Miniprotein binders against Protein EXORDIUM-like 6 (EXL6). Designs and how they scored, part 1

No score or structure here was measured in a lab: all are predicted.

Target 1, 305 residues: Protein EXORDIUM-like 6 (EXL6), of Arabidopsis thaliana (Mouse-ear cress) (q9m8t8)
Amino acid sequence: REPPSQIPNGTLDLSLLWYGQFTPTQKERVHDFIESLNFDAKEGLDPKVSAWWKVVESYQERFEVKDIYRQKKSNRTVAPRIKVKVVRSYVDEKMKYGKELTMGNGEKLVETAIGNMSKVVPVVLLSAQVRAHGVGFCDGTCQHNALAKIKGQKEPRRYIMVSNPEVECPGECAWPFHTADKGPRGMTYQPASGEVGADALVIQLATGLADLATNPDLTKSLFKSETTPYNDDVKKNHESSSMYIVDPATKCTRVFGSGAFPGFTGRIRVDPITGGAFNSHGINHLKFLIPSIWDPKTKSCWTPM
Unless a header shows other numbers, all headers, positions and changes below count from the first letter of the chain.
F, E and O are the ipSAE of ESMFold2-Fast, ESMFold2 and OpenDDE, as the mean of both directions, binder to target and target to binder. V2 is 0.75 times the mean of E and O plus 0.25 times the DockQ between their complexes.
[cut] stands for letters that were removed.
The coordinates of atoms that the task and the answers printed are left out; those that the model quotes come from them. Centres of patches stay.

## First folded at step 16 (miniprotein; from j6 with A64M R77E T81H R83K)

Design i2
Fold by OpenDDE base, look of step 16:
Structure i2 (fold): chain B 305 residues (1-305), chain A 98 residues (1-98)
Amino acid sequence: as target 1 above (305 residues)
Amino acid sequence: DKITVTVRVTDEGRTKTFKFTVDSPEEMRRIMERIREIIEEMNPREVEITIHTSDPELAFKFAMEMAEMFRRMGFTEIYIHYKITNGKLTVEVEGERD
């Protein structure tokens, strides 16, 4: 089949499960961040969250885009866009499975997030009230991008699970809005939202989303159509490429700006109004602090600043 | 350990640089006040303050205080960045306004 003239854009439909009690600020911050991913307004202030997301999108070049352009002898490579949308939001304030989660319960949460929707990416958000150690959090990370076997489904589903670390392990997962438990004592900043939990949650979510969206398996899920130029053989060949790494956001953990080193965020901006720290702008000029991401082209952690 | 503070003020292409050397953390308050005076007197659009010290806590505190000062003075863009040079921490705080 002749490769299509244009690579179709992918859509990442998120189904959110809010497990526990969240503040309005936390919920709003998450939604605002997600909406900021594809917000490319010309009038927007730099640096932009969307620019960060473009780096994520560039990972698609490893498979479909590169091959298509090679065939067409085009020197211009345009990566397909990944549109991110929240298509479902479910709140469990009662915490059906309790505050202390087990791995088994974690899987059930993923199932709950999926519901009856076959094409959604479940995102499970755990409130500060939840003890998430049982699902592997507060041991160096507070987010997972992983595969879960879902009852009744043949293929495992990719999911994101994130935890608000504000209570359980702020020193591990809320830096730089909280003093770090390990490593050099760096500067602590105020969160741009005014809530440590909200901004910390966004960092975790951003990391999870970036890692998920850059995963080779996602290409199959996002672009699998009868008309998609996706070739499985190409994928296999490129999976072995050292140029593109798995979990590029995780690789660049705790890098928020240029000149970052252990215990230091790198270059950062301070909001003149709130005093909060940020490195990017989202929708409506909202200020965010987002992690860096490994850029396979430059072989370095790309930061907004 | 000697603490070095450098203040660079730029307005309309003109740059002035002030350097302060302090032998004790207690003198930092005095320097901060002096910095305030300089900025108020010159009313610059751009200010860069650099602290070089072996005491990271001092550097951080100083930097945050300077950032706050910039906020109060109406600076709209405030940047903080860090580097380690010769085993000492350097923190730079930059302020810009229209």
Scores: ipSAE 0.659, ipTM 0.888, lowest interface PAE 0.5, mean pLDDT 88
Fold by ESMFold2, look of step 17:
Structure i2 (fold): chain B 305 residues (1-305), chain A 98 residues (1-98)
Amino acid sequence: as target 1 above (305 residues)
Amino acid sequence: DKITVTVRVTDEGRTKTFKFTVDSPEEMRRIMERIREIIEEMNPREVEITIHTSDPELAFKFAMEMAEMFRRMGFTEIYIHYKITNGKLTVEVEGERD
């Protein structure tokens, strides 16, 4: 089937589950980042978090990219917006399943984040108190964009899980705010929020959101399209989200600016107020360091600067 | 062992260039103080510091200290950029102010 002449705007309704204890800065930073995705300030504060999100949105327009979306060029195709909102928050400070999560208990947290809502994206945030090796973290990544089989449901549900790595594995998942455990030593920076964990959570969440929102399954599931040009081989492959074909933010891991190479972020700015490193502006003139996204048109990592 | 530091100060479209060679950590501190003095004396709107080295940890320590100096001196746009060419690291720290 041919792609539609007009792809409808979509919404990502996030249901957050805060597992363990988080500081107010960590919670505020995550909310402020999410709100910045659709905030187009007129003041010309470039680069913008919303410009970064527009790269994600543009994946729905890439009709010449057959390997990702199996689409053809159309003069009538309009770039859809993807509105991201937090529709529910759950807090489990007492950690019902303890500090040592297993894959199974991790998936039960996903069920809790879903509740009775049929169209939410569950986002499970694990505090620094949680030892997340059991869900596969601190082994190259501290985020998952994955599918979970939910008891009593016919279709698996897509979710995001992120961990605050500042205690367990800061040298693996909090770079560049902490010296890396592997590879060339490079410049480390201060987090613009003042907390390593808060800005590391933003990096992990940004990666998971971008990989999820560019996934062809999202168009079918959230935009109610019966016809999709997207390659459904990703859905049937049963690999982790980090290992399948379409993970454009994960593909650009540790790239934050132009000229990046192993151990070095690429071009960044230093905030004259806080001394923190950033590459984008969000709401309320806040500054964020966010990862790059693969751009199939240029065949390179799109960087904010 | 050799570290080359190039300082370009620009005001009203005019650029002046200063070059230094650093053979030891003690000379690095001396060069940083000299750079501070140049910026104080010339009051430029734009400063670009380029560090050429084979020692990335020293270059980045230098770059972080220069970025902090720019912040204290009222530079409002501060950028860090770097390249590797033929195994040698070039780090640039740029500052702009009114």
Scores: ipSAE 0.676, ipTM 0.877, lowest interface PAE 1.2, mean pLDDT 80

## First folded at step 18 (miniprotein; from fa0 with F60S Y82S)

Design se3
Fold by ESMFold2, fold request of step 20:
Structure se3 (fold): chain B 305 residues (1-305), chain A 98 residues (1-98)
Amino acid sequence: as target 1 above (305 residues)
Amino acid sequence: DKITVTVRVTDEGRTKTFKFTVDSPEEMREIMERIREIIEEMNPREVEITIHTSDPELASKFAMEMAEMFRRMGFTWIEIHSKITNGKLTVEVEGERD
C-alpha cells in the first residue's frame, strides 16, 4: 500500500508587473529582498530576513510522521521550506490604464502579470504616480493579498498588489519613513536604501508575501499534499498542529521590533554607514526593515529584534 | 514638563553617569554639546543616552541627532528603543564601538 505524503517543500514563483515609473533603487531593493528570503548562509549576518521567512513557513507545519507505512505521528512538528523566486518581470512605464486605477483595470494588470503561466503568483507593483484608491489602497490598506477571477479559468488566482505610497498616502503606508497622519506623531527614520518608496515597497511586499504564504489554500496550488497543516475545518478532518490566523502580518501592522506601541516601531538599529533603520539582514549584508508576523504559538507578534 | 537626559558611558566594565535637566527644548543644543564633550573626553566603548519627556517630537529629533553623532564618532552598533509610562516617553539610544 502507498504511504501518506510527508510535508513537501514548495515554491512561490513570482511574476512581477511594474506599473508606472520606478527608480533603479526601487527595483533592485525589491529584488534583493526577495532573494534574501532564500538566503541562509552561515556568513550572513543575524537577524536574517530568512529567519523571518522561516516563521512564515512554520504556518504550514504539521505533526511529524515517524512511520510512513503505519501513518504513526509524533508530537513533534515539521514545516516545509518555501522557495521564493522571480521567474518573470513585466514593465509598463507608460501606464496603459492611466494614473487612476479602477477595480477592473487592477484585475487586468493581474491577468497581464499571469500571462500564460499556470503556476505563478502575480505581483503587481504600482508606482508613486499611480492613484490607487480605486483599487482599495490607503483606506486602511497598504497591500493586497487577494483572489482574482481569470478569464478561461475556473479557479481564482491568488495575487499580491503593492503601491508605492510616497505620494498618495505616505502618512498611512510609508511610516516609519514618513510622519504618521493618524495617532501620535512619534518616531520617524531614514530608509536604509535612501529612498522612502523603495523601503516602503519592501515592507508592503513582505506583508503580502507573509499573508499569502501562511494561507492554508496555498497547499493546494504549491505543495503536493491534499491537506494543509493548519486547516481548522472539522468537516475536512485535517490533522493540523496549530490554528491559522488570517493575514498574520497585517495583524501586526506597524510593529517592527519588541516593545512597539503607537507611533513607535519597537527596537530597531541604525546602520552606521547609511543612517538607515533596519531590523534584519539579507544578501550581500544588505539591511532591511521588515514587519513582524503574528505567531499563534506565543499569541504575539514575532519580531526580528 | 521636565526634560531629563541621562548619559551612561562604560569602558572596561566601569560606568559613569551624567544627568541633565532642562525646562525647554531650546536648551537641548547645549545638552547635545555637553554629551559630545563627555564622549570625546572619556572615549568610551559603550554609551547609553536616555531622554525622558512628554514631547514625542523632541524625543524623536534628539534620538536621531544622537544616532547621527554615534555614526560620526565611529560607533558600529547603534540601537534605539522607546517606552511610555503614564504619558512620559522614554527613548534610549545605545552605541557600541571597539
Scores: ipSAE 0.731, ipTM 0.897, lowest interface PAE 0.9, mean pLDDT 83
Fold by OpenDDE base, fold request of step 20:
Structure se3 (fold): chain B 305 residues (1-305), chain A 98 residues (1-98)
Amino acid sequence: as target 1 above (305 residues)
Amino acid sequence: DKITVTVRVTDEGRTKTFKFTVDSPEEMREIMERIREIIEEMNPREVEITIHTSDPELASKFAMEMAEMFRRMGFTWIEIHSKITNGKLTVEVEGERD
C-alpha cells in the first residue's frame, strides 16, 4: 500500500475501569472532560480544554516520517490530531481485589480494563475508598502511566492509572481544592463541579493522559493500523530530547495558570455562579481546572491562562 | 510588615483608585468593609483589588473573600492572579459585570 500523503490523525480509544464506588458527578465529570479534549467549536468560550490538548498533540512534531507530509495550515506545520474516545466502560463496585491494592493487583486491573480489546488504552480509575499507596500513589502523585505485561501479549501495554485522592491524600493530590499538606497553604478554591473528588480526579486524569499521549511509544500505537500503514523504520526523532521531555504534565505539576508558584495556582477564573475555580472551557461551556504542560517550543509550562 | 491594599474602580468615564495601608491583620476587616462600601456607592462595572503583603495566608484569605464579595455583588467575570514583587506577595482579584 502506498503511504498516505499526509500523516493521519490518531485515535486513542480508552477503556475505562471504574474500581470502587464513584458518584454520578465523578463519572460525568470524567466523561465530559474527555469529550472536551477534541471539542473545537468556534463558538466556544476561551480558553478551551481543546487548546490545551493541542499542545499535547504538538509533541508529535518531534517525529518525521519519510515521504509523508504533515498537515499544514497557513504555512505552519500542524501536528496530527489525537482523537480521544471512550470505547469501553466497566464498573467494579465490589472491588474484587479489595480496597488495599498491591502492584500485582494493579496489573490485574489493567488486564481487566483491556479485556478482549487489542487496540485500547486502559484507564484504571480508583475510587476514594481505595487505598492506593500500594501502587505508589499519595507519595507525590496520584496518577501514572506505565507499561504492563499482559498475558498472551508479546508487547507490553501502556496504561493510565489514576486515583481519587479526596479521602486518602487530599492535601497532596486534591490541591487547590483542598489545603496543601506541604509548603504554604496558599490559595484554596471550590471545585467547579461541586465535588472535590471529581475535579481532583480530572486533574489526575488530565496529567496521565497528557503524559501518555506525549510518550514516544504512542506514535506507534496511533499511526500503525491495518487501515493506515506506518513504517517504524522511517521514524526519526529530529528534536533534542531536552526539548521534548518525558511526562511534561507531571513536570509542570501544580501549575494551573500564569504566575504560579508554591501555594499559588497562577491566574485562575472563578465561576460567579458556583464559586468554582477553572482555567478552561469544555463541551457545553463546562468549566474545568486542568494542569499545565511543558511546551517544548517555549520551554515553559503552558497553561490556558 | 505593612499591608497595602489597592482598589481600582472603573466605570464608563470614571476611574478611581483607593489605597489602604494597615499595620496588622486585625485591621483588614475594616478595610474589607470600606471596599464594599466603595463598590456599592460607585456601582462600577470593573473592579481590581490588589493586596501586597509578606503573609501569604493573609493574602490568600483576603483574595478569596474579595472574590466571594464579587460573586455576591453580581459580577459575572472574576479572575485571581498572583506574583512576587520586591520579595513580597501580590495578589490581584478582578471583577467585571455588565
Scores: ipSAE 0.795, ipTM 0.933, lowest interface PAE 0.4, mean pLDDT 88
Fold by ESMFold2, look of step 19:
Structure se3 (fold): chain B 305 residues (1-305), chain A 98 residues (1-98)
Amino acid sequence: as target 1 above (305 residues)
Amino acid sequence: DKITVTVRVTDEGRTKTFKFTVDSPEEMREIMERIREIIEEMNPREVEITIHTSDPELASKFAMEMAEMFRRMGFTWIEIHSKITNGKLTVEVEGERD
């Protein structure tokens, strides 16, 4: 069959598990952020959350998607969009596996988020009262983009796990909305949502989504379609590409604007209405503070501002 | 250690600069009041407030109070930027209105 005139848009279907108790603000903030990834109306204010997401999408244009659709030699290909949708939500306020998670219980939560859906990315959100240290949170890690073994499947499944850090490790994982545990204590700001946990969850989720969506292992699941299958025998070593970097948003941890350094976010704005810190705009005039993403050409973090 | 605060007010391309030096954080309330008076008297469209200090907690508190002052005064663009030059911390708070 002939290659399409442009790369088809991809889809990232999320299945959320809300483990423990969350406020309405926390749930709404996460959903509003996800919707903002798809929002690219010219009427909206810059910099947009979707402009940040376009940096993530550009990773797909550069090598792996072009090979699948035989676009490698074309200079006219526009970067594909990746539409992000929440296709199911599970709520477990009673915490079936308890408040103290282990690696095994963590994998069971991922299995729950997957349910019987074969083509979703599970996203596990842990409430503030969950102790997630046993699954690797807090000691330098504030979100997961990782693989889990799933019973009945030959290959592990990619997942995102985030944890509201307000109780367990606010000084490690809620900065800049909480004083840092270790120096410099640096700048602290107010969250634009009014809740530390809500905006910390957005930062963690943004990081996990960007790291996941830029991973070449996800390319076929994001773009392959039953109705328009083209050359999908691409098994080349894409790790040799100078444009690929592992977990490019995690590489920019604690960078939110140009000129960041330890303890200091870089350039940010303060919302004249709420007093909250932000670097991007989403749906409904909402303002978000989101992480940066590594740009391998400049060898630096691409910042929203 | 010494604390230096610089206030630059700009209107129609003309900039005026005020500089304050104090030895302790206890004197910062007076400086903040003086800054408020300057901005109210001059009614500028653009203000840049810069603090040089070795105390990052003081810089953070000062920057947040200046950002709050800008909010109450009707500034619609409020921006914070930090940098280190020769090992010295600088925090800048910028406000624009109109």
Scores: ipSAE 0.749, ipTM 0.905, lowest interface PAE 0.8, mean pLDDT 83
Fold by ESMFold2, fold request of step 20:
Structure se3 (fold): chain B 305 residues (1-305), chain A 98 residues (1-98)
Amino acid sequence: as target 1 above (305 residues)
Amino acid sequence: DKITVTVRVTDEGRTKTFKFTVDSPEEMREIMERIREIIEEMNPREVEITIHTSDPELASKFAMEMAEMFRRMGFTWIEIHSKITNGKLTVEVEGERD
């Protein structure tokens, strides 16, 4: 069969673990955001959450088709679509490890989110009931896109962990929906969902997904063809200096619109119905405030507005 | 230490500008009432309200109150952005309606 002329579209399969109790709004908000990543209809209001996701997808342009599939012919890579799909949701309302998590228990939650599914991205969501300092939150970190050593596996697995910061560290991890604890006490807005925790979880999840999906470690799982040999050395060829950075959403932390500076989000809109701040539209005309992502083409943080 | 508020109202391509300068945050309530009166009297389709201050908490509170006023008055496009020029904070709140 002839080698692919373009990188095929891929799927990012998420396994969600909801640790603790979440409101219906928090669960719906997260699911609606994930679905909004795939919403690319010509209809609907702009800017779209999916337009932001296309910047994430454009990171695959760093590779040439020949480099990914170890082929003789060279074609430039056109950014594929990456569909984001929730393939499992597990709810632990009783909080098996209690409200005071340790690093070890955090890793066990990641292992639970993986289960026996070898090709998923585990996403652990910690409710506001959880004191997440013990797993590294609230000390300069508001979400994890990290590696965990998994029992019985030789290579570590990438995971996303987010925590509803509404109780433990809202001034650090719920900005701009809460006044900042440190640094410039700048602009503060209302969450479009009506819940600080729900919209903070979306910001953290968006950051983690963008950083994960742009990581070259994930290229194989996204684009490996069952019928065409995949070049396992593609990461090695693109690890040296490159215009494409690691963790491009984290690079743009606290930037939500053009003209952002410390303490100030940049341009955002206020929803005339809810009074909530937003910079993008998702499915069902929902409004989201999502973070920026570093755009190597412009060498700046790409913002919806 | 001065707080400057500029109100720019536009209707049918014609723009009028009003400026207010105060030395203390206590006077901001009177400015907000005057802004409400200007918008009610002129019934503009577009309004841009700019606050220039060294007090970010004041600017944030003022911007959110102006955005709420725009919502009550039926503005359907409401936008906020900020900039620093010569070390001073400027926050702009824009409203558009049909």
Scores: ipSAE 0.738, ipTM 0.903, lowest interface PAE 0.9, mean pLDDT 84

Design se3
Fold by OpenDDE base, fold request of step 20:
Structure se3 (fold): chain B 305 residues (1-305), chain A 98 residues (1-98)
Amino acid sequence: as target 1 above (305 residues)
Amino acid sequence: DKITVTVRVTDEGRTKTFKFTVDSPEEMREIMERIREIIEEMNPREVEITIHTSDPELASKFAMEMAEMFRRMGFTWIEIHSKITNGKLTVEVEGERD
């Protein structure tokens, strides 16, 4: 079999754990957002969530070394696509470990999200009723992209944990749908979904997904196969000299449009029907407000607008 | 500090600009009403409203109110952006309709 002329597309299989009570809008919003990542219809309205995701995918270019089959003969680097799919969705409305999470309980949630699946990315979503301070939330962030040691597994597993901040710390993590606790009072917008918690949750999830997908470890997991030799040496060189940073979405926190500065999101559109703020379109013309991502090429926070 | 509000209306390639200068936030309500009247009278397809002030709260509030006004008037495209100009905050609200 001729070696593929390009790095094959990767797939992120997400296993979702919904911990606590979520509204239908919150659940739908999350699912819609995830589906929007790979939705690139020609007839779609601009700007697109998928365009944002393409920037995330572009981080894979850092591994484009001449020796890697990634370079098409045409010297044009085509970044592989990262397809994102939900392969499992589990709901724990009873909150087995209670409303107050500890670090230990957090790890157990990750284990629960993984279940018996060895190749999934666990995504733990915490409802508004969950007190997530114990796992490090509401201290500047409401999402984690991290490694967890899983019982019975030799290698740590990367996971995303996100919290709905609408109750616990809306001023920290729900901006711009809630007034910020710190800094200048600036623009406050309505959420496009009509629910602060839903749109805030999407921002956190988007941040976590972008950070995870741009992490060098992901490349190893997604593209390293017996059939596609990945040169690990190249990876090390790029990590040391890399214009590519870790957690590029986290770095660009609170930037939602061009011209952003403290208290102001940057360029934003307002839905004339709902009054909600958005900067991108997803599936079925749904409107989303998504965070910026550090673009290593321009050395700036890239926004859809 | 003086607050400056500029209203630019465009229809069929013709542009008209209105400039308002006020000394106090209390006068902003009157300006908003005048803006509404201008838009209603001229019925433009495109409107750009800019506020220039050192008061970010005032600017933000004003911008949001203008955006809401655009929604109520049936504008189908609404955009808000901000910048710092000459050490002061400038917020622009744009509306378009068919």
Scores: ipSAE 0.797, ipTM 0.933, lowest interface PAE 0.4, mean pLDDT 89
Fold by OpenDDE base, look of step 19:
Structure se3 (fold): chain B 305 residues (1-305), chain A 98 residues (1-98)
Amino acid sequence: as target 1 above (305 residues)
Amino acid sequence: DKITVTVRVTDEGRTKTFKFTVDSPEEMREIMERIREIIEEMNPREVEITIHTSDPELASKFAMEMAEMFRRMGFTWIEIHSKITNGKLTVEVEGERD
């Protein structure tokens, strides 16, 4: 089959559920960060959030999508892009399922985030009012990238759930904007937004998004159409590949710049205006601190700086 | 354990280096003041401050204070990086301005 004339880009449509009360800054920072993923301005300061996302996109090379959709134009191989969009933002300030979440309620939140949309990735954000121990938070994780069985659907749906980093294990989840609870007491920075909860939330969201987007399941979610054949066996084969790793952002947890080691983030810049720490630039000259990603080619954590 | 602080200032291609050695964390305030004086007097465009110590808390606190100092002095580029050398922690704070 002749390769398509255009490389099809994947679209990651996010449905956000804000469960509880959030600050305007938290909401704004999340939206700004997501918008920054595909913001490829020719002009601007390096490093860029979009460059970070390009590393995430590069993982598509290991999937069968490479063979199907990669076109050699002018002897150049172009990898498909992953466009990320928020298609729904729902706020539940009343917290319909209560403040203390159970596994069962967690699934209901995912269902709520999906709603009637069949092709969305649900992102559930839990506010400071929520206790999320019941759904498995604070045991070495600050975000979930997992599969949920949804009522009425045959196949489980991938979701991201993020707990509030200020109240749920802040020594782990809000680092480096909060003092570490384990290991050597190292650097503690100010958040670029001025709110620890906002910037820490972005770190966790970024981790979840990167892990989700590099998962073999993404191939199915992004490129599966009625006309595009998807071989489920390919997924299994890729998992056995030496190039395949699970959750590459999680693997590089606590690495934000070159030279990172326990208690220290690595190379970080400080905003002279806000005093906040950052390692990347987003839309409208906004500054972000984003996590590193495992690069299977170099067998090291790729850092923005 | 000895704490070593090195200050490198660069202006118009000329570099001067100042080295301070202190025996206690209490002496760090004096060093910070001296650093301020050096920067104010020389008015350099580029400054690199390095602390070498076995105390990570001291190093981190010092680095953050230096970064804040740079911010207050109008430096427009500030970077912090760290490494382990010979079993001791080295933290570097760099500042640049026009």
Scores: ipSAE 0.796, ipTM 0.933, lowest interface PAE 0.4, mean pLDDT 88

